# VHH binders against q84jc2: the designs that were tried, part 280

Target 1, 232 residues: q84jc2
Amino acid sequence: MSKMRNLVEEKFLEFYESWVIQLELYLHQLLIAHNNNTMSETELRHLISKLTTHHKAYYTAKWAAIREDVLAFFGSVWLNPLENACSWLTGWKPSMVFRMVDRLRKSRVVLVEAQVKKLEELRVKTKFDEQKIEREMERYQVAMADRKMVELARLGCHVGGESVMVVEAAVRGLSMGLEKMVKAADCVRLKTLKGILDILTPPQCVEFLAAAATFQVQLRRWGNRRHYVTHS

## First folded at step 15 (VHH)

Design zf53 (framework vhh_7z1x_3)
Fold by ESMFold2-Fast, scan of step 15:
Structure zf53 (fold): chain B 232 residues (1-232), chain A 125 residues (1-125)
Amino acid sequence: as target 1 above (232 residues)
Amino acid sequence: QVQLVETGGGLVQPGGSLRLSCTASGFTFDDYGMNWVRQAPGKGLEWLSGISWNSGSTSYADSVKGRFTISRDNAKNTLYLQMNSLQPDDTAVYFCAKDYLRDSYAWGTEYFDSWGQGTQVTVSS
């Protein structure tokens, strides 16, 4: 099991490092596009599509990895301690991106009233989904306490084929529960990101994606400096 | 245990209509978005349509927009797909899929919680 866990962590670490390098390259393209008024709507949509594909590739790789070992994503080795501290259910907290959207309201590219209304509706739905998942996490933690008591009682008695099978089934159930919860959280992230991109114009999408990527890249750099100083 | 059972598939002439049904059990049906997905022979999965928990929002793939209508009856735990103006390229196995969330606002077929077994639709001669 520990050998399988190490393999998942090694593979995802390699994937994630490459994914972040490519995100930085896309960020440079987004910043150039934002400062260049000569790009057509078609060219902007193509760039937005590249970023969308890039984010989808992350979730495709993540879901393959969590199917094998969901626990690798709780305290991930490919993230520094600051990135891990800022994580909500193994990733960014969906409602956080509306703080990036607030910057767009104060930018030179002004949001129209209809967009502001749709973004507020999306914010409310996103917050509802987050709260529902948080309640599921609380119920999961309570269930783990009950199951641990039963498991400790059984393990204290006898070791046999039946007992081993029951314990393995319980452990699989716990892992499957966490996997479903992480996937639900990722679906809120995907829904929120898609919702924002569908509401915004192509120039506003470029500005939003640039702001989000800048924050992600800078958070990693800030945490790497702290990690280097603290753990070196 | 989540169960989704599709019915209503069959053989139909081009220009004809079919209504697919998906009966759900093992979860609170009116708490989740629902989706229809198909797989044509030799092709990958294609998302067709989604509907929110309360029917407040629906979405469609461009290939079926204007021809197909998604609906649900929460009292009966049933999802529907009304298919009109059927074409030979609509030949596929049609799957019912449960979302992780109340809204069906997914970016692809990879992001669904549970799937039915599928029902075959053949549009020929």
Scores: ipSAE 0.525, ipTM 0.800, lowest interface PAE 2.5, mean pLDDT 86

Design zf54 (framework vhh_7z1x_3)
Fold by ESMFold2-Fast, scan of step 15:
Structure zf54 (fold): chain B 232 residues (1-232), chain A 125 residues (1-125)
Amino acid sequence: as target 1 above (232 residues)
Amino acid sequence: QVQLVETGGGLVQPGGSLRLSCTASGFTFDDYGMNWVRQAPGKGLEWLSGISWNSGSTSYADSVKGRFTISRDNAKNTLYLQMNSLQPDDTAVYFCAKDYLRDSYLWGTEYFDSWGQGTQVTVSS
């Protein structure tokens, strides 16, 4: 692996920094909307649409980048160590967002029974999709470890060297498998987010999106401001 | 490797009907959601309909709701789109698309695992 950032890493780092700045601006708008009872349904839907478009822009950029270098998304240079430690298959764990939804559910007066039922059905489905992907990744990682061990053994052998073409084909195969797995995980994220937004009313969507954005922004700030020393 | 082949397109009069078929190979068909997408001349991709792995849920774009019906036959590895009350603005290349998961995807055409090369549908007199 390179000690310096490659072109894909540099390009996505620049994109991500701008994307986070815009997310913080949208968070301020969400908090104002949440505290303002005079905003119309049309105005709330427009704000929700801005956030939805912003998240879609992230996945559009991510999928373009992983097509070029999926490995850049494992131990990402644009994320701090805390953000990387909290990642599940290169992003947020889909079932985690239901913890933010639980705040709306605890305020039962604002959620009708039909919404509670649909959210529970979506939560179960999301966990099932996560488990399927986790099983596929476990199988892939076992196969990947076996292949890597074989390749390391071959590279360490001065008798019967390996061709450049064989190594390149193996690396390409590994990258394609990871790309498919990351895209599957991102699809669970997108379906979960859309599912929640489709169930909730516009004011509830604003509250949910504000909670999610607040968590994401705070996690980044906590990781960036840590005063870590080896002895602690 | 995944292969999707669309058939059943052609020329049809306004108000007519067509049934498109998509034959799938290279994966376990009944483990995945399937979708229909179209591209009209000079326009972008438009998602039309999706169906879950077991036909338990279906979804439609507002532009085709009530006119088009998505279905699947898992024993034949085949996806169908029954198109009724066809209009000139339904003229497009129609693609079937494989989801990454058991349920159909509902948020954008850019997020499908694979799709076929498409079949042309022309609605004109």
Scores: ipSAE 0.024, ipTM 0.489, lowest interface PAE 7.4, mean pLDDT 82

Design zf55 (framework vhh_7z1x_3)
Fold by ESMFold2-Fast, scan of step 15:
Structure zf55 (fold): chain B 232 residues (1-232), chain A 125 residues (1-125)
Amino acid sequence: as target 1 above (232 residues)
Amino acid sequence: QVQLVETGGGLVQPGGSLRLSCTASGFTFDDYGMNWVRQAPGKGLEWLSGISWNSGSTSYADSVKGRFTISRDNAKNTLYLQMNSLQPDDTAVYFCAKDYLRDSYYWGTEYFDSWGQGTQVTVSS
């Protein structure tokens, strides 16, 4: 936990810690609903709505923060090293949630053929969106290596206010490019989450959300436990 | 770079019709979903309609369903909104908005990539 943190990092750290505490509370409600099957459809829909609102609140806060400092989300101080290592463009990889959906096929709540077909269509669309963003990121990295490196190296041989302004403009351009890519990735995440929840029944949604929240909470605990286990 | 320009707004009588156009430049138009959003005086943004990259899917807000029709012409890089049975409460600035993805979807107006400057529609006698 660095003393070098800027205000954006400090504010988002505070937000994220509260957000995770509330996610754990929702996880307990999801597990109760899943394990005893006593809730009505209306009660299940209300619980699902709380989770979707909670996830949307995360992206609202994240987008406000990345507008100020997108680089804070690459190697985030509010995430442990394991969480950071598992990130794809500052968050979970959208196609990975289909692994959790596949587990529903093996559960007490069985997917019907129509749902399997719609989920496969969504999976294909999600993979297409991921590949498009990955191609854009590669183009961005190539552009940095070619044009910006040459420009910045050339400016390093000169001094003056004009050189300073050009460097500042280049850095702003790089940050805006990353912001757009992160926002595109987040849109794929939100669309994938919404798509899955629209296809699944309320009991299946509860099981899916419980699996997703369990993984997120456990990943955080595994990463935090690494300090104890490794004596590092 | 990315530019969206809305046209076709104006003054119309209640029960009348207008067709809005949005011309796009600076990006590959047929790679993205497009949306129409409006803002009435003193109110927030209201999403109206969305269309996928290939016109394969469209969606509408309940307030305009059956009265408004979204369409696009990818050869002309143009998005359209046909507005029928206009009411005084349809008075607003109308914006076209580009999605980050090829499919259009509504999860919140804050999740759109780029916006036009808007065109004024006034429904009054």
Scores: ipSAE 0.481, ipTM 0.780, lowest interface PAE 2.8, mean pLDDT 86

Design zf56 (framework vhh_7z1x_3)
Fold by ESMFold2-Fast, scan of step 15:
Structure zf56 (fold): chain B 232 residues (1-232), chain A 125 residues (1-125)
Amino acid sequence: as target 1 above (232 residues)
Amino acid sequence: QVQLVETGGGLVQPGGSLRLSCTASGFTFDDYGMNWVRQAPGKGLEWLSGISWNSGSTSYADSVKGRFTISRDNAKNTLYLQMNSLQPDDTAVYFCAKDYLRDSYDWGTEYFDSWGQGTQVTVSS
């Protein structure tokens, strides 16, 4: 079912394009809310909830897709080369979001000392989990260079079905390990996002989410304009 | 309810040793990685060391590598930090911190922030 693997990529491409269009619509709503101080706390919380639900929908679709073909998310066809070059384990690097908070603080957001302390505690935890996942990924990359794997690859090039099946089993084992690591990385992303939103006030949440969405949309636009390969 | 209680801090001479303990309750201790973090007076938080659920993996910050050893006793729900060759710059409040991800992550699990109250370590003559 190699064709089913290609279909997973095509289906996720369709999903992702629609998801990004909706993200841009939510970004417009976030920018309006950020510039309009007459919105109630209830209205701001409702908008924040829409963004949170939207991100959860992405991870729900992603996790379903990686069960079928995790390798589709390493060098994804629905991402341009710039987006792929900036990815860390198939998505944004969790510690990057603290730079968004710091940028906003200098321009408009006034963070109280208690919030600064909680954000620093969260940053320390996020960086630790990030490093733990990076060490696991390095271990997997080193394992691919093991003599046994090299010998199995050589055998798969020259002999019949038994050797091909052994190589395929090894690749499936690697894919299962990658799926676990991608899910772990996505969990760190969601826990980091949730933690930041729990620390910030609703107006600060709106400003943070607007900055994050702006960066994501802008990165996609710049990459698309500098794209040199046709993905038809 | 999740609780982490650090003990074993105190006053120690430069070059001396201390062993910190962190007793955990309110969660399945052996499902989670554990960490030691410190905060020196007037400074930010510094991650020092981490240990996996089964002690199969440990990691250290460069500032403490070779001097500090992290360990755990899952039967006692206790995390340890053995601190050797202590320096005045090691003066800080030391916190035990639970990873918020289980080794077998449950996607539906709520986010919990679980830090202990800290234990003071002072290195001076």
Scores: ipSAE 0.005, ipTM 0.155, lowest interface PAE 11.3, mean pLDDT 79

Design zf57 (framework vhh_7z1x_3)
Fold by ESMFold2-Fast, scan of step 15:
Structure zf57 (fold): chain B 232 residues (1-232), chain A 125 residues (1-125)
Amino acid sequence: as target 1 above (232 residues)
Amino acid sequence: QVQLVETGGGLVQPGGSLRLSCTASGFTFDDYGMNWVRQAPGKGLEWLSGISWNSGSTSYADSVKGRFTISRDNAKNTLYLQMNSLQPDDTAVYFCAKDYLRDSYQWGTEYFDSWGQGTQVTVSS
């Protein structure tokens, strides 16, 4: 349906393809740093900062795009079906990232007790924030069936031009509600990412970021391979 | 329906003190982190301080650390900024900003949910 894409979808598709290419380049640098153990703490912090800036650039671009068309991010055209199937409120589910952190507990450089305690506290806070947003989404879905929405749907079925304006206003209101929920979910993602990076040492940060980027890149490759192999 | 109203700004001499207040309405105040942000004449937004929903966590920008104190009174739906040892370069419009989450977010002013209209602070002899 590429010919039916709107301008927001086209612009974000171009942005996202470039963003993923740069993520793969950063992943290469992270893997070199992780395997060689020759970089200074200052060099590792610089690399971590590049990844942090790269992720922030994604959310800056996303928020500009969702202000124009939040629905473009539900079933996104720049993501393959597997990526879309694994999405939670237009992105990665924050609590899932702790599965990657759990691998650090089994690494040669063991997490100290203070780090384990802080990570568990962050995990609990992240789960709370996720559950709050999930309840808001449930309330949003229930509100679709309230009396006002039922009346608007009935009106839009077979009454003239006046009903078109009223329905358009209601749809705009629903989009604004979704925008706020997506922004809240993105804030949980950014808070979780920052929280993990603040708790971990620079070598542990590199290992964590490499694991996260590897999973993101591989998920995209698995989805693209399945599409081409299955449909070709 | 979210409203944030800042008060307490004004003219003060260098070395003086001011206390800013932000009164919140239209949301459950004790469910959200709150922030103070300023904008000096001709400059961009500068994040100053944040406080969690329960006052259990506070954070400060290096430029104000040790001089400014953030606090909140959840019973009164009010956020405060106590400003001491004021300098001419503290002259700015001061904004109250609501976070999307219970904790304040420190990675940029672009990620706040709602903003007040601001209150002017002028530090001049």
Scores: ipSAE 0.427, ipTM 0.756, lowest interface PAE 3.1, mean pLDDT 86

Design zf58 (framework vhh_7z1x_3)
Fold by ESMFold2-Fast, scan of step 15:
Structure zf58 (fold): chain B 232 residues (1-232), chain A 125 residues (1-125)
Amino acid sequence: as target 1 above (232 residues)
Amino acid sequence: QVQLVETGGGLVQPGGSLRLSCTASGFTFDDYGMNWVRQAPGKGLEWLSGISWNSGSTSYADSVKGRFTISRDNAKNTLYLQMNSLQPDDTAVYFCAKDYLRDSYPWGTEYFDSWGQGTQVTVSS
């Protein structure tokens, strides 16, 4: 049971491993672009477009997978324990990317006041959306303790045709509720990412995307090395 | 449970106008962003316009900017699209779509929560 992977987990693991390898390749291109001042605006926009397409491909694959089995994304087999520990509703916490934006404000790349104002407005909206979803998740978890769910848990201890059908319907309802919350959280992620990229200039976008990809890649490497009991 | 019903489509002459309506039920309408999307015969989905939960922000695709106006009446749970200066290329099935969030921020048509069945708009002489 606990050692088995279902078809959804196996397919998404294959997808995710390939997706991360491609992310590392794009990170290399972003770092070259950031350190090389010879690239045109058109070339930078093309590179930014490749990264946005890559992130969209992740959410396209994820949403297909969660339609089949959303629970696979809670404690994902394709993520190491460190990556899972850092997850908020099956992915990165949207407001945390503003830490990378704060680095841009402190870097040698100057943000104009209009950009700073728009980024702060986006930060406030992002935090509001996060808090709304967190309240929905809290209400969902509390609902698991109501009379109907307690009764269904009791019935599940006594196998019979009627009780099996009722428990299965409740589990499907649970999964559907989680799917809606995960998709809402992913929409906050997509909205936040697109919002930042729309506010920043192409060189600033490259710096931001390089910082984000660097963090994601390094977090995975740190977690994988800890799993092999290496402390270097 | 969520239901979106589009009305107001029909046949119109080039240069004419139509007003589409979408009536919503099964959710708290004023908590969500709403969108209009169309699909022309033999083509993919094209996002046209979005409006935030409180009408505080609206956005439009370049193909319809200046010709179409999105609006909503939260007291009536209704979304509208006022279409002016219609062209034969505007012939399509028009869908309303609900966001997961209160603001509309279009990354793509694949990220909407719920869709209506659509209403046909034909622009021809």
Scores: ipSAE 0.590, ipTM 0.826, lowest interface PAE 2.0, mean pLDDT 86

Design zf59 (framework vhh_7z1x_3)
Fold by ESMFold2-Fast, scan of step 15:
Structure zf59 (fold): chain B 232 residues (1-232), chain A 125 residues (1-125)
Amino acid sequence: as target 1 above (232 residues)
Amino acid sequence: QVQLVETGGGLVQPGGSLRLSCTASGFTFDDYGMNWVRQAPGKGLEWLSGISWNSGSTSYADSVKGRFTISRDNAKNTLYLQMNSLQPDDTAVYFCAKDYLRDSYIWDTEYFDSWGQGTQVTVSS
C-alpha cells in the first residue's frame, strides 16, 4: 500500500514539474502578446485556448491522482513550503483572483461598466460557494473529534484484526469526504476562471492570464530561493 | 450511495417527442445542479443542458436550444428533459449527471460528481 502511495506522489511530481515548465513557456507568449499589441483577435483567442487547455489538463491529472490518494494534496511534496502555505483546499483561493482582475482597471484596455457589474456579480457568487465549502470543511473537522471518532482512535490502540479493520474503514471514509470537498473546491476554481474569461475581451484575457501565471511562477521562485538558502 | 435512474427512452419517429425522467436518491437533491448528457454510438460525451438547484438558471448546448427543455421537481427528487422535434442525430444514450455545486459553468463533462446508467433514445423512421 505505502509503495503505491509513493508511486502516486512520484507520478504527480513528474507531471507537475513538466506542467510548470510549459506554463513558463506560455507565460512568455502571453507577455509578448500583452506588450506588443500586434496579434489579431484570432491569434489571441488561440493563445487563450492553449492556456485554458493547459489548466484543464492540470485538473484532469489532479482528479486522477486524488482518486488514488487525496492526502498527497494536503502538504504536497511537489510544492515548496511557501506554495503550500498559500493553498486553500489544495489550490488557489478562488475569490483572491479578483485582486488580479482589479489591476485591469488600470490597463491599456479599460473595463466597461457592463463588465465591472458582471465581475462583481461573479465575485459575490464565488465568495458564496467558497463559504459553503468552508462550512462543510468545518463540520468535517468537528466530526473527526466527535465521540465516534474518539472511540475509533481508542480501538486503534489495541492489536487485533477486528479493531484494525474498523479503523481502516473509518480512514477510508475520511479520505472519501476530503476527496469530495477538494473536487467541490476545484469546481469553484474552474467556474471562477471560466466566468472571468467569458466576461473579458481577448486582450483583457491575455493580461489577466499573464498576471495570474506571473504570480504563480514568482511564488514558486520565491519559495524555492528561501528553501535553497535555508539548506545552503 | 448516490443513485440516479433515467427512464423514458425508446424508439420515436423523426419530428416526434419524448420526455426523459431521472429519479435521484442518496443526497439532498435541492442542493445541487443537475445536467443531461448524451453519447451517440461511437462518439464521446456531449453535454446538453444544465439546471441550477432552484430552477433559477438553465443552460443549453447550441445543438438542442429551442428543441429541448430541462426542468426539475425538488419535491419528487426528479429531473426532466422534454425533447421535441427529434432528429436522427439525436439517437444516443442519455445520462443524468449531478454537479458538485448548486449550479455549474460547463467546461467539461468530466467535472460531474455522479452519473446514471443512461436510457437509450432511437430516432428512426
Scores: ipSAE 0.360, ipTM 0.719, lowest interface PAE 3.6, mean pLDDT 85

Design zf6 (framework vhh_7z1x_3)
Fold by ESMFold2-Fast, scan of step 15:
Structure zf6 (fold): chain B 232 residues (1-232), chain A 125 residues (1-125)
Amino acid sequence: as target 1 above (232 residues)
Amino acid sequence: QVQLVETGGGLVQPGGSLRLSCTASGFTFDDYGMNWVRQAPGKGLEWLSGISWNSGSTSYADSVKGRFTISRDNAKNTLYLQMNSLQPDDTAVYFCAKDYWRDSYIWGTEYFDSWGQGTQVTVSS
């Protein structure tokens, strides 16, 4: 139903579909670079730069959209139900990317001890930042249930323009709180991504980015088959 | 010590053109993406444009697409902004800003680790 979407949702859906198409094109370039090992370091750095720029374009568009309607990102219409179920505060869980890093130990490009140490330090810091945000979200949800919901319930006993304006102000306040938490989570995502790419060599960065993009694309494919039924 | 120095601002008539320059020192210029940001009187910072370390990628805010062109000369450690079809609403202090990330460009005022002093652009009515 078109009435299930507002202008922000429709505009971001159009953006996201184009963004995913471009991610698929970059994934093809990453896989070629990884499988053939024929690109120079400069060429690999250029490809990595394209991917980082692409991800930053996503966060630029996302932050503009959440400024207008952060709730659109909780149960997003541009994501299938599996993608939404796997989301942590409107996006990928930062610590999950270290599972992609583990793939590098099975590749031709082996991590040196200094890299392993730095990645473990980054993993611990990322987990700490995640837990801090999770505690903040929990506090927000408890506060919403205890204070704002009681206030809204009390106001529901009265009719008229004044009650409507107060309810709208309360909802705006809730949205601003969620916007801050989503931006905090996105900052952890960007910090984690930058940290990993700073530690890895260009060939390792290509392999890591290819693994991450492959998983994102496959998760979308798997979710699109949620109604699969086994037939006799 | 990172230093960014903007030049080329001034008074221009509506419909006119200006070219801004930003000279960088204290870091490896060709390793970092660069950005142009402006601040109009009484308003917040507005990101305008970014360019990757090797000029391979550029991006623009909707307010300046088709009118402004970002470029760089890595041999001269200089960033440029060519501004055409200037409007009174373009009146602002224009800042050069260095990306956080090597080999990339990133935008958003929270993500810049170095800013210039700014150059004033005034579009007369």
Scores: ipSAE 0.000, ipTM 0.202, lowest interface PAE 12.7, mean pLDDT 81

Design zf60 (framework vhh_7z1x_3)
Fold by ESMFold2-Fast, scan of step 15:
Structure zf60 (fold): chain B 232 residues (1-232), chain A 125 residues (1-125)
Amino acid sequence: as target 1 above (232 residues)
Amino acid sequence: QVQLVETGGGLVQPGGSLRLSCTASGFTFDDYGMNWVRQAPGKGLEWLSGISWNSGSTSYADSVKGRFTISRDNAKNTLYLQMNSLQPDDTAVYFCAKDYLRDSYIWETEYFDSWGQGTQVTVSS
């Protein structure tokens, strides 16, 4: 099933395709670095910096886009159905990243006790922030069923100059509330990513970023294969 | 509730200077990063500068780096923007904005929770 695209969706689709291609190139570099003991700490830190800059570029573009049309990010046309099914408030769920961190414990690069403690503290803080946002989303959904909103919905069934303006103002208010929640979720994502990278050594950062990028790229490939098979 | 009041705008000649102030109330000022943003006629919002809760970190947009200086006085609940070498392209309404999260360890963010009414800056002969 195809959907009509607006200008925000078209522009972000173009951006996202380019961003994913660059992520795959960085993943290739991360995998080489992970399998190569000859890279210096300076070279590893430079590679990690490229990945962090790449993620910052995504959120810069996303926040510009949601300012114009936040609803484009609920059921995004640049994501396949599998990627959309895995989304939590328009992106990855922050606590899920700790599943990739858990894989570091089974790798050749061993976490020291101090790192394990700091990662557990970060996990608890991340879950707390995540649950706070979930409570805000619940309040938003309850507000949608407010008596005033129900009355505005009834008025929207009858078009008139003044009623149209009141309905438009209410819809704009709802969109602003969603934008605030999406940005809050993105802030938790960025804080979680930075926190993990600050705790890990450069080789551990490379392994973590490789695991995260692999998962993202493979989800896209698996979802695209399913879609192709259903249409071919 | 949260209130932000910007002052210090006005008409200034090219090459001139202005100092903007933002007085905050309704929240714990020293728990939050603060920002300056502007909107030129017919254009969208442009983030200019940010400062951490303790003044330990500052950041600037490339368009104003080296010309503008952000600072804060937590005892007075006041944010400042010192603007030097003003150009006609700096003509805009300037807004003070509070970060959404307390003491955020986020690298850079253009998301802002609360906005003031703004203060007009016009750079013209």
Scores: ipSAE 0.000, ipTM 0.135, lowest interface PAE 11.8, mean pLDDT 79

Design zf61 (framework vhh_7z1x_3)
Fold by ESMFold2-Fast, scan of step 15:
Structure zf61 (fold): chain B 232 residues (1-232), chain A 125 residues (1-125)
Amino acid sequence: as target 1 above (232 residues)
Amino acid sequence: QVQLVETGGGLVQPGGSLRLSCTASGFTFDDYGMNWVRQAPGKGLEWLSGISWNSGSTSYADSVKGRFTISRDNAKNTLYLQMNSLQPDDTAVYFCAKDYLRDSYIWSTEYFDSWGQGTQVTVSS
């Protein structure tokens, strides 16, 4: 429903703008903690908890929104074109966070052998889960082009006709499938993030979260500036 | 075609015990992690416990640690929740929920792909 779709987009746009502003404030705190080495372990754990709660709030709001209109998250109006170009199933690609982990190899806090082993095991598992979701998405795309769907599309429609109801039921089924896939992808994202944070020490967690948040904030700024530059 | 059916709920006195069961059909049960979730009257969903596909790992919410035990029988396609030392605050509808992936870290109840109809547990004197 286009009216329901527009309302979902408007509500999530307002939410997302506020969420990003708060992420930038947390990034500032992460950078201070990382650069000044002034916080206790208890203070670092509290800061890490704030970030994990903030990400949990994002997925809570997202899942409420996709329950109403999952298609709003494919080509989202609250994201600039660069952010949309970098999206994998409506969000960041889970395996990409290991590039942020690789950044830690240049830090003053060295990863021990046991951590390296656990991170590699998690990387392999994340890639496996990611590929499983990609295979499911391929199956949904094939279902869109099956003989019955093609026949329904060719039939055309009449407002209030029997054919319109059959087509709407088929489209609803496909939308429910997409909702399940988006939630599955988000599950892999949360599992991967939680796994990394469980393996790392609090100072390493702060450095990792700072790198991830910096990338997210800078990607948004780069996309916003490029769009503006093309019109100036 | 995934079906999850919870049974074993009922009325129990404070300090009592109940065992919930969830029978699964329509999928390969031993490929997936399973969870218990509850919803108290007028409250949101609360995740309680999870178990891996092979029973190799279990996890519990702080509110039920030491009182509840999750287990599964893959040969019977059945998930269990043994509930001991029940309190009035445990009054809720209890749901069985399936992981989409074999292992997951539980931060929110929203990412389970299939849920049962639920079974009512009432703890009252």
Scores: ipSAE 0.000, ipTM 0.189, lowest interface PAE 13.9, mean pLDDT 80

